# Designs tried in a protein design chat: VHH binders against Glutaminase (glsA). Part 9

Target 1, 327 residues: Glutaminase (glsA), of Synechocystis sp. (p73903)
Amino acid sequence: MGIGVNSDPKVVHHQSIPKPNAMAIANYRAITTKQWQTWVEAARLQALNGKLPQYIPQLSLVDPGNFALDIGDQNGIIYEAGDTDLTFSLMSVVKPFLWLYILHHRGWQWAEQKVGDRPSHLPFNSVEQLEQDGGYPRNTMVNSGAICLAGHIPGATIEQRCENFLTWLNHTAQCQLWLDQELLASVHSLPNPRNLAIAHLLAAKGYVEDATLALETYNQLCCLSGCLKDLFKLGLMLQCPQPPLQPDTTARVKATMAKAGLYEMSEAFFRRTGFICKSGVSGLILACLPAPSPTIFACYSPPLNEEGNPVAPLALLEFLAEFTSRN

## First folded at step 18 (VHH)

Design i5 (from w3 with T99V)
Fold by ESMFold2, last read:
Structure i5 (fold): chain B 327 residues (1-327), chain A 119 residues (1-119)
Amino acid sequence: as target 1 above (327 residues)
Amino acid sequence: EVQLVESGGGLVQPGGSLRLSCAASGFTFSSYGMAWYRQAPGKGRELVAEIYSGGSTSYAKSVKGRFTISRDNAKNTLYLQMNSLRPEDTAVYYCATSVRTGSTWTQYWGQGTLVTVSS
């Protein structure tokens, strides 16, 4: 990561400047098994005070004690804990990959006409923020940006659009994601008037052509599901992109995650730790960790804190951040 | 001072039952989730059962259907009802919690109570 040479500096320079001292110290393979076990116990004890989201019925029925952790790099897994065969939906964790899809196929020049790359001052689902900005979404990590981009996935039907995205993502990241129809039915079972209002505002302002198509495509993308191995591979694709995926495209996605991937805490957390994260309400954090060997943190633990971030994964990232700042 | 004190361990035959208790003091018990862990000789410590601050529960696969975690907030006591005990359930059982003071979380563990399942 860094500043590009004589290329579009906006694309490259949206990356936060790395912390050179922390990267030289970070050796995650030096962490002992006993230390990992202690951190996992502490993180899971903290999660006993988290809550499952109640506004998506199927997510409220999940075993709150589900837990899976992989941390590793291109050479393999450094540490693994829990039940890595558990399955889960991506929910908001899909948003970086929707951004990646759009940037890869349409390019930045087209994309900047549809969505910004700056933090939101209001909540991730705010209709008010979108109205204040004239229908131009703040970034792709909030609902307005993600719904806007979902409305631009090619396909004759909602189902074909979701399938086009899913097939591309599975091939590109070498993962085995699928559309969870039961979860989709659960998403449909309760109204989401804020997302509906967002979709209609986008259409009224000309950012999508069809509000219903954009919203339902977005709903299906959020119900793409997989296991921890799939989440790890998604992280590996961001950290170690392979042709035809260009490195500057994944760099821009990571820059947006650093600004907006953890709700309100995103910028502060990135500035303090160098960790580039995206959380999802199903209990996921996917993180790109700075290290001499680009490192991926993938963790599933359903209980959420008050801000909507998963408690145990965030606690583990805090332990890792303290370790790298001292060691 | 936070204290967790387990009791109820002992010798029991396979197929038998025991009830463990964990007396808690020094914090607002009803505000925090609690867990039971166990450690067999020569093994790492493993999670057995959890009760979340909202009242939901979770169990390790090896004990699900045989063990029941519960709590009595009026008595500040956590319980583990262990039925259909097997020799592989032999371990020291610990209750545990994490309590927040300001921005800091502190983990607290009981001293443990030994459960031996043998003929």
Scores: ipSAE 0.872, ipTM 0.961, lowest interface PAE 0.5, mean pLDDT 90
Fold by ESMFold2, look of step 21:
Structure i5 (fold): chain B 327 residues (1-327), chain A 119 residues (1-119)
Amino acid sequence: as target 1 above (327 residues)
Amino acid sequence: EVQLVESGGGLVQPGGSLRLSCAASGFTFSSYGMAWYRQAPGKGRELVAEIYSGGSTSYAKSVKGRFTISRDNAKNTLYLQMNSLRPEDTAVYYCATSVRTGSTWTQYWGQGTLVTVSS
């Protein structure tokens, strides 16, 4: 029998995400408080060996011991730990919601002309991957895709474009995000030549009309900030969309997160666990967990591993994945 | 064999000071961050202070400004200097770490040392 496209691990195709094994869906409400406490302690001890990002000065100055965790569903919180009043920037966690915005307002037929839906073979910020693909971004979870989409938010000025997106997101998810001006100044204080090169290549190839507009809008969206409650509500919006959001729109966003939301580990992690995740360099993981009731994991812990994923949130997801494999 | 042994606990009056030590062995001490936790009677265990592998520190809000975490890598010893002690600081204090073996992390806890703050 011949080898099909799906049997070659180096070939990516556009199949939708398969449904997870229903027998692996766990009852997270059955986990005892002592077990949660043990897992949180373990995760935070592992994070003692993580590092803060140095290329954004404001992020390098946060208290590395900041920690907040909510797990819950549409009926409320299952478990909570840490200081849920802490605030943080979304950074890359904004990317699924920018994708959602574009899909909601423009539709898939328009969007596929601007951005693909396949994993990248090179790092999330690679100019080389974008060059190899003729300026067509691999997906919306990498910088090239997100900068491209940011360049298509309507508005007369960069500030109006950011405000249009922010107002829509706050209304739709019922959250209270804001643009952190101090963080934005910090982002501006150091050159990001990779993102600048990405924006110029997108413009040169006709994927955005204005490189400066696209890049600066993207920078502002990454500096949208909130607290753990806001992050949890963003997860609820993905899991439990309400009109006018269509369920197939959020399903497409989750499919993209499953293949690209955790950098290089995304597809393997999803295939092993069924968890659909997006990480952010400020220390966030937002995850959709398989369960009879749509379950959201929202966690903030600044220390990152070498791949740029937050150590403690990822450790907690690994503990939960082991739980689901046994139950 | 990883071992963590706390010492230095005792009875002190409010406003007093105490210095805890945690002797560590069985791993490359300087490569790993360390933490102090405490558990008061009838409460869950709570984080007190952290020292990261890169040297940064972090403190629980309830102890910041009164407690100082430090380490001596030459002696494989973690310290907690506790000043301006209050009755609510009464607890068993534990040092802890997580050590990587191959691809996995294992958490290690000391047996604890009792600190009692009372008149």
Scores: ipSAE 0.850, ipTM 0.953, lowest interface PAE 0.6, mean pLDDT 89
Fold by OpenDDE, fold request of step 21:
Structure i5 (fold): chain B 327 residues (1-327), chain A 119 residues (1-119)
Amino acid sequence: as target 1 above (327 residues)
Amino acid sequence: EVQLVESGGGLVQPGGSLRLSCAASGFTFSSYGMAWYRQAPGKGRELVAEIYSGGSTSYAKSVKGRFTISRDNAKNTLYLQMNSLRPEDTAVYYCATSVRTGSTWTQYWGQGTLVTVSS
């Protein structure tokens, strides 16, 4: 009768992110324009088999052919393609920055009491996993973690909470993000019973004070919108933090992204490609290479694969990884 | 072997119409999205139109409202209906797709068909 050591779900094992193999700093600046074009074409052709999400009406109505790409570093853009004037919502891509906000304002010691840092093996919106874990969210990249943290943004009203976060993020990242009210209305147009159940469970277990405030704040954060330039700047903030942000804080966020940014496929993807990523249902992937090359990859392409990740951006990252392995 | 063969190109006057076809073979045509690209003389290749596996379509800004991409799965054929043609539409037109085998995607291109719009 093997006593299954019920590992206390609250024990945040500081598993040292295996040092990514000293990935040779691929000189992406040596890549020819023709090669970039070939990769973009290949990625977009793969994306022809992707689908738009249906559970948010406004996201189902976007042009599936929308495409925007920036790859660069602290010195500037290495390559740009597509329509850079396109606007999009962050959706789940807001989660790393919510995590960053909480760490910056409250610190790790406080945060670990509210949310874990372990990978998930169930879908990002799983209520079952949260129940199994006694209401303690597995990590900050799944909905339960994000909703939990959203419930702790200061402010008397939902609008004030969102504004406090938005103001901080725009200032810190030098972005011009805004709340898309039309998208928010679209999010409200269809019930999300899973997120509702998550929020109520969090409240019942004492991880948030008010389930409604937590969930609605989260919904507003997801509806923050911008353009490719904003997305790239968000990547720069993670890779090249400036005071008052501490490098250790951004490092922790990136570590969580490596484990959970692409949900169940995150660790395998990181091992294979060297990229840490966060994806969003709107068609975004923000990816970073760990030091010494602070490369930022920002891509918008709406078509999603079966796992819910953007097809074209993932393909491009695979091409880059292959290039790195050969050079 | 996957093959794509374009046809229907030719000389047309400005304001005229032309219908391109792309015959596909060597893969399950109905399961994959398709695209039209074009390359004008001395210019780079550009995307013209897309038809996704789910049936949705997308168009370049320059051709929106004038071109229509469609398909006949029973005939394994992709089409591009081009109306209100302009001299700037002069190019070699290519059909393209990406096919999955196992975990690997491979892109395929036709040989192209020339469309010349001139008075």
Scores: ipSAE 0.934, ipTM 0.982, lowest interface PAE 0.4, mean pLDDT 94
Fold by OpenDDE, last read:
Structure i5 (fold): chain B 327 residues (1-327), chain A 119 residues (1-119)
Amino acid sequence: as target 1 above (327 residues)
Amino acid sequence: EVQLVESGGGLVQPGGSLRLSCAASGFTFSSYGMAWYRQAPGKGRELVAEIYSGGSTSYAKSVKGRFTISRDNAKNTLYLQMNSLRPEDTAVYYCATSVRTGSTWTQYWGQGTLVTVSS
């Protein structure tokens, strides 16, 4: 289903979650423990060919064999595996919730002036795309969009801005996320010239007031950390929003995830599997099955493929999709 | 055809050592990560150790510090050095991998080798 490519980079259209090719929803609660174990083994064996990221030193030092998985819905957990006590950073997985924060506090009309809602065909950290678009970010899931939105979190200091977001997110999702200062130091230990260029371009074009504040706020948000329970709760917040969070707000976030949550592969993946996803370089995938099924998939596995997505979680989602197609 | 053949199992006393081998054939061994699994009587199969294609290793908490996974690419062989063996290490040990052909991944398992730790 080809989403019409809007030629105007500044025009933001409201888009609903696309319909996948496979409309049938399988009963995941009917899956046997043995089948789950078989899939987890297969996924982990594939992940033996993945790699840890090198551009953030602390992420390169984690145990590549770390694994945690929750699949569930509003009624509870369907299946759990691995070490659920493991902690990890959200990294790019924070982007949907930053988008949610902005929509909730500022609204769609304000947001569309700052960031678009179109898919990207260039890498998530592309400066070239932002230049071509006149400094207007394509969507909220690429770095330019996230940095832009981070620059608009209220607070006098970077720390206050991060705290404002963190407090809101923890309260709304009932999470216990925290800022990992060691990871933040690790992020600062190596230059990121692409993100720096993005931030400066945004400022030059008037989309953020201060490039440094925007980028550093974003860096702190990426370093928010938690455990599997927190990740699952974040999924619950997207799938089963509670007042004062409006269902239309979470729907918009999920629609954006369908288009851009796995970067260039997002639309094809959604069409094939039915899952909307957000991945992070720390080894996270948070995935949701669209209504009427409120299924939430939360998985931590550090090994990444060539595209920068976690190998084992992707494999598991493919197995689920195959299961659905056969049942 | 991809084949994995384990060897080196046997009876050993508590505190003893064994070295398991897994001979691999039918694929480019050096390009793929490998793993050891084990299944104790009446229990489910569990991961023991991993060696990634890039050379990194990982271990289950229960064997960390006692077991070492390694490989010799020239011999197409995977190893598991097991030291300070305990009765609870008694199991059939399996080597496993996943091999990519085109766009599809296929997992492969050996037949297993029995390790018995008993006084």
Scores: ipSAE 0.934, ipTM 0.982, lowest interface PAE 0.4, mean pLDDT 94

Design i5 (from w3 with T99V)
Fold by OpenDDE, fold request of step 21:
Structure i5 (fold): chain B 327 residues (1-327), chain A 119 residues (1-119)
Amino acid sequence: as target 1 above (327 residues)
Amino acid sequence: EVQLVESGGGLVQPGGSLRLSCAASGFTFSSYGMAWYRQAPGKGRELVAEIYSGGSTSYAKSVKGRFTISRDNAKNTLYLQMNSLRPEDTAVYYCATSVRTGSTWTQYWGQGTLVTVSS
C-alpha cells in the first residue's frame, strides 16, 4: 500500500530520523594513524579536481589547499588533521542552527506554518519550486526556507537580528563565532537575483513581513565565521544537546539534515553512508552519525564538486562508510 | 596503466636549487590536478605543493615562496622548482594524483626521487 504522498506541502512533516541501511556501530578509534593519513591524502588528491565558487569574490580568493579535519565524539577528538587555526565562514552550514534556533524559541507548531520539511528535487536556490509550492518553502535547508526563518529572528535591525542569533548560538554551543564584515561586503558586491526573488515572493505570500530584512539577515548569518573547533562544537551541540536544549529539537534538525543537508543527494548519501550532513559553499561539511556513540565529523576544504559540495570531506565520509561496512 | 615517474633528485648545498620532474602516462594528464608530497627520514609524508585541474596552485607553509609547482600538458610532465633549499627539505619527493574511472577515484603515486640538502 503506497504511502500516498500527500500533495499538500503544508501537511507532510517527518519527525523521525530516517534509518540508514547499515547502522553498524564502527569503532573509529581503532583506525590507525596511517589509515587516516591515507584517507586524507586520497581525499585531498580528489579535491585537486574541485573548484572554488566564483559568485562570491571573497570565497574565490581563498587558498584551495586549505584543509582542516576533526573527527570525534562526546569523549573528545578521535582524529585531527590539517591546519586547525584556519578560519572560515559557515555559509549554508548555518541553516541547521537557524532551524534549531527557531525550533527552540518558537516550537514546531509555529514553525510548520512558515516552512515545510520535504526534500527538494530542484536546486537549493530555486525560485520555481517556491512558486509551485505557493510560496511555502520546501524545507529549512534550501534558501527559501532559510531566508524565511531568518526573517523571523527578533530585532529591530538586521544587525540586531544577527546579533541575537549569534549570541544565542555562541552561548549554546560554546563557540566564538563572529560576523565577517569583509565577506559580507563581498556577498553584497554581486547581486543575487534568485535570493532576491525568493525573498520578495515570501513577502508577497505573507511568509515574511519584510523581504529586505529577511534576505539581509540571512546574508549576515551566512557570513558568520569561526574555526574548526567551533564547527566541531556545533556538531557536538546537535549530537549531545544539553539543557535547556531539548533532544527532540536537535533530533528534528538532524532529521531535516538527513533529507536536505546535501540538497538533492542528501537522502541517497544518508542511506549509503549513515551520515547526516550539511555542506556549505565555503568548503565545509558538518556530519553526524546517528548512533549510541555519536560521531561528529567537521571538515574544511574549499574545492567543490559540480553539485557544489566540498570534494575532500565527501570523500572522507565515503571512506568512513566503507570502513564501517567492512568492520 | 597509470604511471608516475619522478626524476631530478640529488645532492645539493643549502641555498641551492633543484628542479624535479614527474612524467605521467596512462591517463589524460591535462584533465587532472597533481601534487607533490615528501617524506623525510623518520617522519611522516607531508604535502608540499598542489596544482589544481583549473590551474590554481597551493603550497605548504614551509615551502611557500621557495618552491613552484608547474606543469607542461604537452609533455605530460609535472615540475617542482625548488629554490633556497634547506637541510630540512631533505626527503624523498613523490608525485601523486587521483584519476576517475567511471564513478571510482583511484590515487596514484610515483616511486619517489631523493633530494638531499647538505653542506
Scores: ipSAE 0.934, ipTM 0.982, lowest interface PAE 0.4, mean pLDDT 94
Fold by OpenDDE, look of step 21:
Structure i5 (fold): chain B 327 residues (1-327), chain A 119 residues (1-119)
Amino acid sequence: as target 1 above (327 residues)
Amino acid sequence: EVQLVESGGGLVQPGGSLRLSCAASGFTFSSYGMAWYRQAPGKGRELVAEIYSGGSTSYAKSVKGRFTISRDNAKNTLYLQMNSLRPEDTAVYYCATSVRTGSTWTQYWGQGTLVTVSS
């Protein structure tokens, strides 16, 4: 009866980001306005079959027809569509930037003691996975990882911790994000026993000092809100980091996004399309093409598929990938 | 074969009302969301209204409060009730959907019906 050597969950196997095949530098600027419109129409028609989330009341009340799209690079916007004045919450889209914050302030050596970098095979809010891993979060894109990291933001109070993060992010990305208090109240209106269990397990295993502080900080971070311009700028920060951000730091964040940014479909999607993505339940997808293309894709469309990802943005990314493959 | 056929267009005075219909065939109508688009002379096509598979609706800002999208699944028909019509509503109106076959989505459009609002 061979005692299966329980591989130490703390061994972070740095799986090298598969080098995207020499992806032909897609000239997205050569795409006609008519073609863009055709793709947007097609994507929105697909989204008619999506659903709004029900577990956060405020998110269930948004207009499902809300739509905003920016595609661009370091030189500016290539294409824009929809209502760019719409506001939205980041929700899980905040996770890459939380990861970035922690890496920037504390470094990789510290971070690896708290959170891994392995893909998840269970849902993003799985308590079972965390239990199996001895309380060590698998990666920073699942709730356990994000809650863990949120618990280590400096500040005497939850509010101060959120403010510290927000101030840093706004300054670094040149954003105008804000904490949506109404959304936060909506998040508080329904119990989240899974996140609560995650937070308590983290505390019990010594990965956070205070479960309540960690979880509530995370909740506030999720409720940071902005507009399409902000989301695009966040993408710019990842693709074109400026001092004091190190390129290696943003590269690590993007690598994690490739593995876990779209939950269980992340790796397959990256392999198929070349896009590194992070989705959120509010209807956001932020996507980046890895080098050599600095393309940034920012899209807001609330309808979600069964996996919990925005339908229209995903469709658009597929169209872009197809275009790239043909040209 | 998926088919969408619009009807109900015509000439109407400002402030008047029209009801457009879109007869759908060739797919499970009740399982898919539908949309109305329009194209005015010399302008691009624009979204007018959406009805999602779950029954929720959405409208362009320009028609909100005046237009109502609805459906009758038993009749495989999509409707657009247009009230308080304005000259700027003059356009060819199209119904559209996207249907999934396996892993592939295909979009379908009707031929359109002309709505003219003129005094």
Scores: ipSAE 0.931, ipTM 0.981, lowest interface PAE 0.4, mean pLDDT 94
Fold by ESMFold2, last read:
Structure i5 (fold): chain B 327 residues (1-327), chain A 119 residues (1-119)
Amino acid sequence: as target 1 above (327 residues)
Amino acid sequence: EVQLVESGGGLVQPGGSLRLSCAASGFTFSSYGMAWYRQAPGKGRELVAEIYSGGSTSYAKSVKGRFTISRDNAKNTLYLQMNSLRPEDTAVYYCATSVRTGSTWTQYWGQGTLVTVSS
């Protein structure tokens, strides 16, 4: 019934998912094919004004017109558009699943000693935020939190750590994700002094034992790649967890996504829409939509807005939010 | 206010070529990406080609290598060069854009120009 408080240090209490200011729950299966087509056209026309990320050369070379959309639930696909066989890297979309991995294997009591669950006041890659907080990362959706958690995946080598995570994720979500070696090489060819500084600060403050292993494990996790079907299944795992995953564990991950999954707009967007999202710079948005049947939105469209969120997926979510608020 | 007017459609033999134009007015043309869509009889409207505000282009798989999208910002005109035309390219062709006013995006479509490819 209610949320209890218990002083036993082994008892873990979880927070309820924050409620939006207005809750809009609709039957997404009632949206007509013509309405979907109109929204997809509108979203893709808006994306004509987005840009590819220039700071990762391999990502800047993709076809900006790539597009894939699945929306559905455990009973199947509601609507599908674009080329669902396209492949892409998860980039930051991996972060909720790293959080899920750590919570599943180590538990909340252990995890809260390594990473917080608060929004960041500074950008997702800020060394300054981490310094202000004494090396304790604000949350798992920013780089400091993700690098910290990557440093706690078991394994003697970077490759073993990545393989342990990848194997678990593929098995648990029934995905066929893989490490994109060409993207990883591109990541290695670029200076990333912020992430390097983050990793060393984490190690210096005792949050990670080995800065190099943590950073390189994180780099590999960001280069995990798949197709839209894989992204949809990752969302289905969050919305409809199956044993041995516990519902309380996925609820914690979704609570963090609501606070921090869309950069600065995260909490305001969740309060307005009820949509729980994570974006990735390759052009992804994965969203958990409120509905009587838990609904997954998975969309790939590379052009980004100035804030770094993919233009077409975000536009589609705005159309859905408007539709549900009026119906 | 925003107007998009296509021209250049007509009847063409298979293997032939056409050049479509889209005259744009009522917005800052050079600031926005543009697209060509088409709709064949009895079919849904489908994307053909895109030109992004940064200048990059993208094409539907069915037309890549045969069609070329381009623009002339001095003339506020979007083009579609269609080569090696096939009967399945028969459709009404539309140019389209999305224009931002304040925080609102509005989509605009031309009235279309018919391209018929037949022996």
Scores: ipSAE 0.877, ipTM 0.963, lowest interface PAE 0.5, mean pLDDT 90
Fold by ESMFold2, look of step 19:
Structure i5 (fold): chain B 327 residues (1-327), chain A 119 residues (1-119)
Amino acid sequence: as target 1 above (327 residues)
Amino acid sequence: EVQLVESGGGLVQPGGSLRLSCAASGFTFSSYGMAWYRQAPGKGRELVAEIYSGGSTSYAKSVKGRFTISRDNAKNTLYLQMNSLRPEDTAVYYCATSVRTGSTWTQYWGQGTLVTVSS
């Protein structure tokens, strides 16, 4: 009996975000400037032992001391630190917004036939998980789901598909993202055999029509770049959606992020903190924080831990979680 | 017990140079990145330079090209070579690190060494 014969598609309905413990909701505006400074110092000292990813040459050459932090809500910034003009690629932080795009334009009934909405039991790039599930990706925060959805963005060419997504995202979130051609060349310079195998398996099982088109569209989406202000606005769109985005659609995206946005630690972290996060290997964490005024945490710090999450942003979220549990 | 002890501060005229040292003990020095911070009178503490555990370095914009962070793992000593000093570099300079014990990170700071650049 093969692994795929035991797989069932997850029945997916609109799901509200699981509510954090009532004590976990805090007033982030009550945190003093001195407390923020102390936390940023501590987080950046921890990051001194993080590592840059070596498998994408352009990312391995960034200044590891790059740092930018914004935390705020729709009324403005609560605290900021570092150099907020720094630019970076979204990498896997694009995945929630690809999910949002597909849900917004196609609806979840169409989408559930292509991807699931449940945690992966194996790593985010696992071909083996996809094989076990008969080619049906576990969720959109892992590579198999994101490659699958990239293969369904409309457009006659890969470039048109990326442009369609990019122009929609920039308009909807009021961002100024762009496709970083030099980063894309860096991505092309090294093979990614896991992603290639994923794309071919998806095509072989009928989840995408063209493996090459799906994979290369995904590669281009990962090379969309911006600055911290853009990342913050992406978070604001998730937390405070405006027409034509429906709140149910952003709620589904956040539910997926809570389950799968921080690799293997996702569910445990969400259960403990109520923070809904997506990390990216360029050094990003975007997080939706529970609060009376929906709050966004956007942080860039390139050094990564062993799991691939950025060290300093994660440390800051841990400090915030401890603060909220005490107040 | 982790200890960080800075030395080498003093009074210098603009355009001069100083080398700060930070003697480290109580942890495996070569396994951890280190940083220099500074605090000018009446201002918040700010990052000056970092050396990562893998050997790469990073600098604040205000000091890049003038300051060099380095380390000697055999002597458990961190250095900051400060050239072309300016009055705005006047501050107490601190070395710092974060050391992991089990699953917990603890931040350690030296006592600071005063650098005064007087015109």
Scores: ipSAE 0.855, ipTM 0.955, lowest interface PAE 0.6, mean pLDDT 89

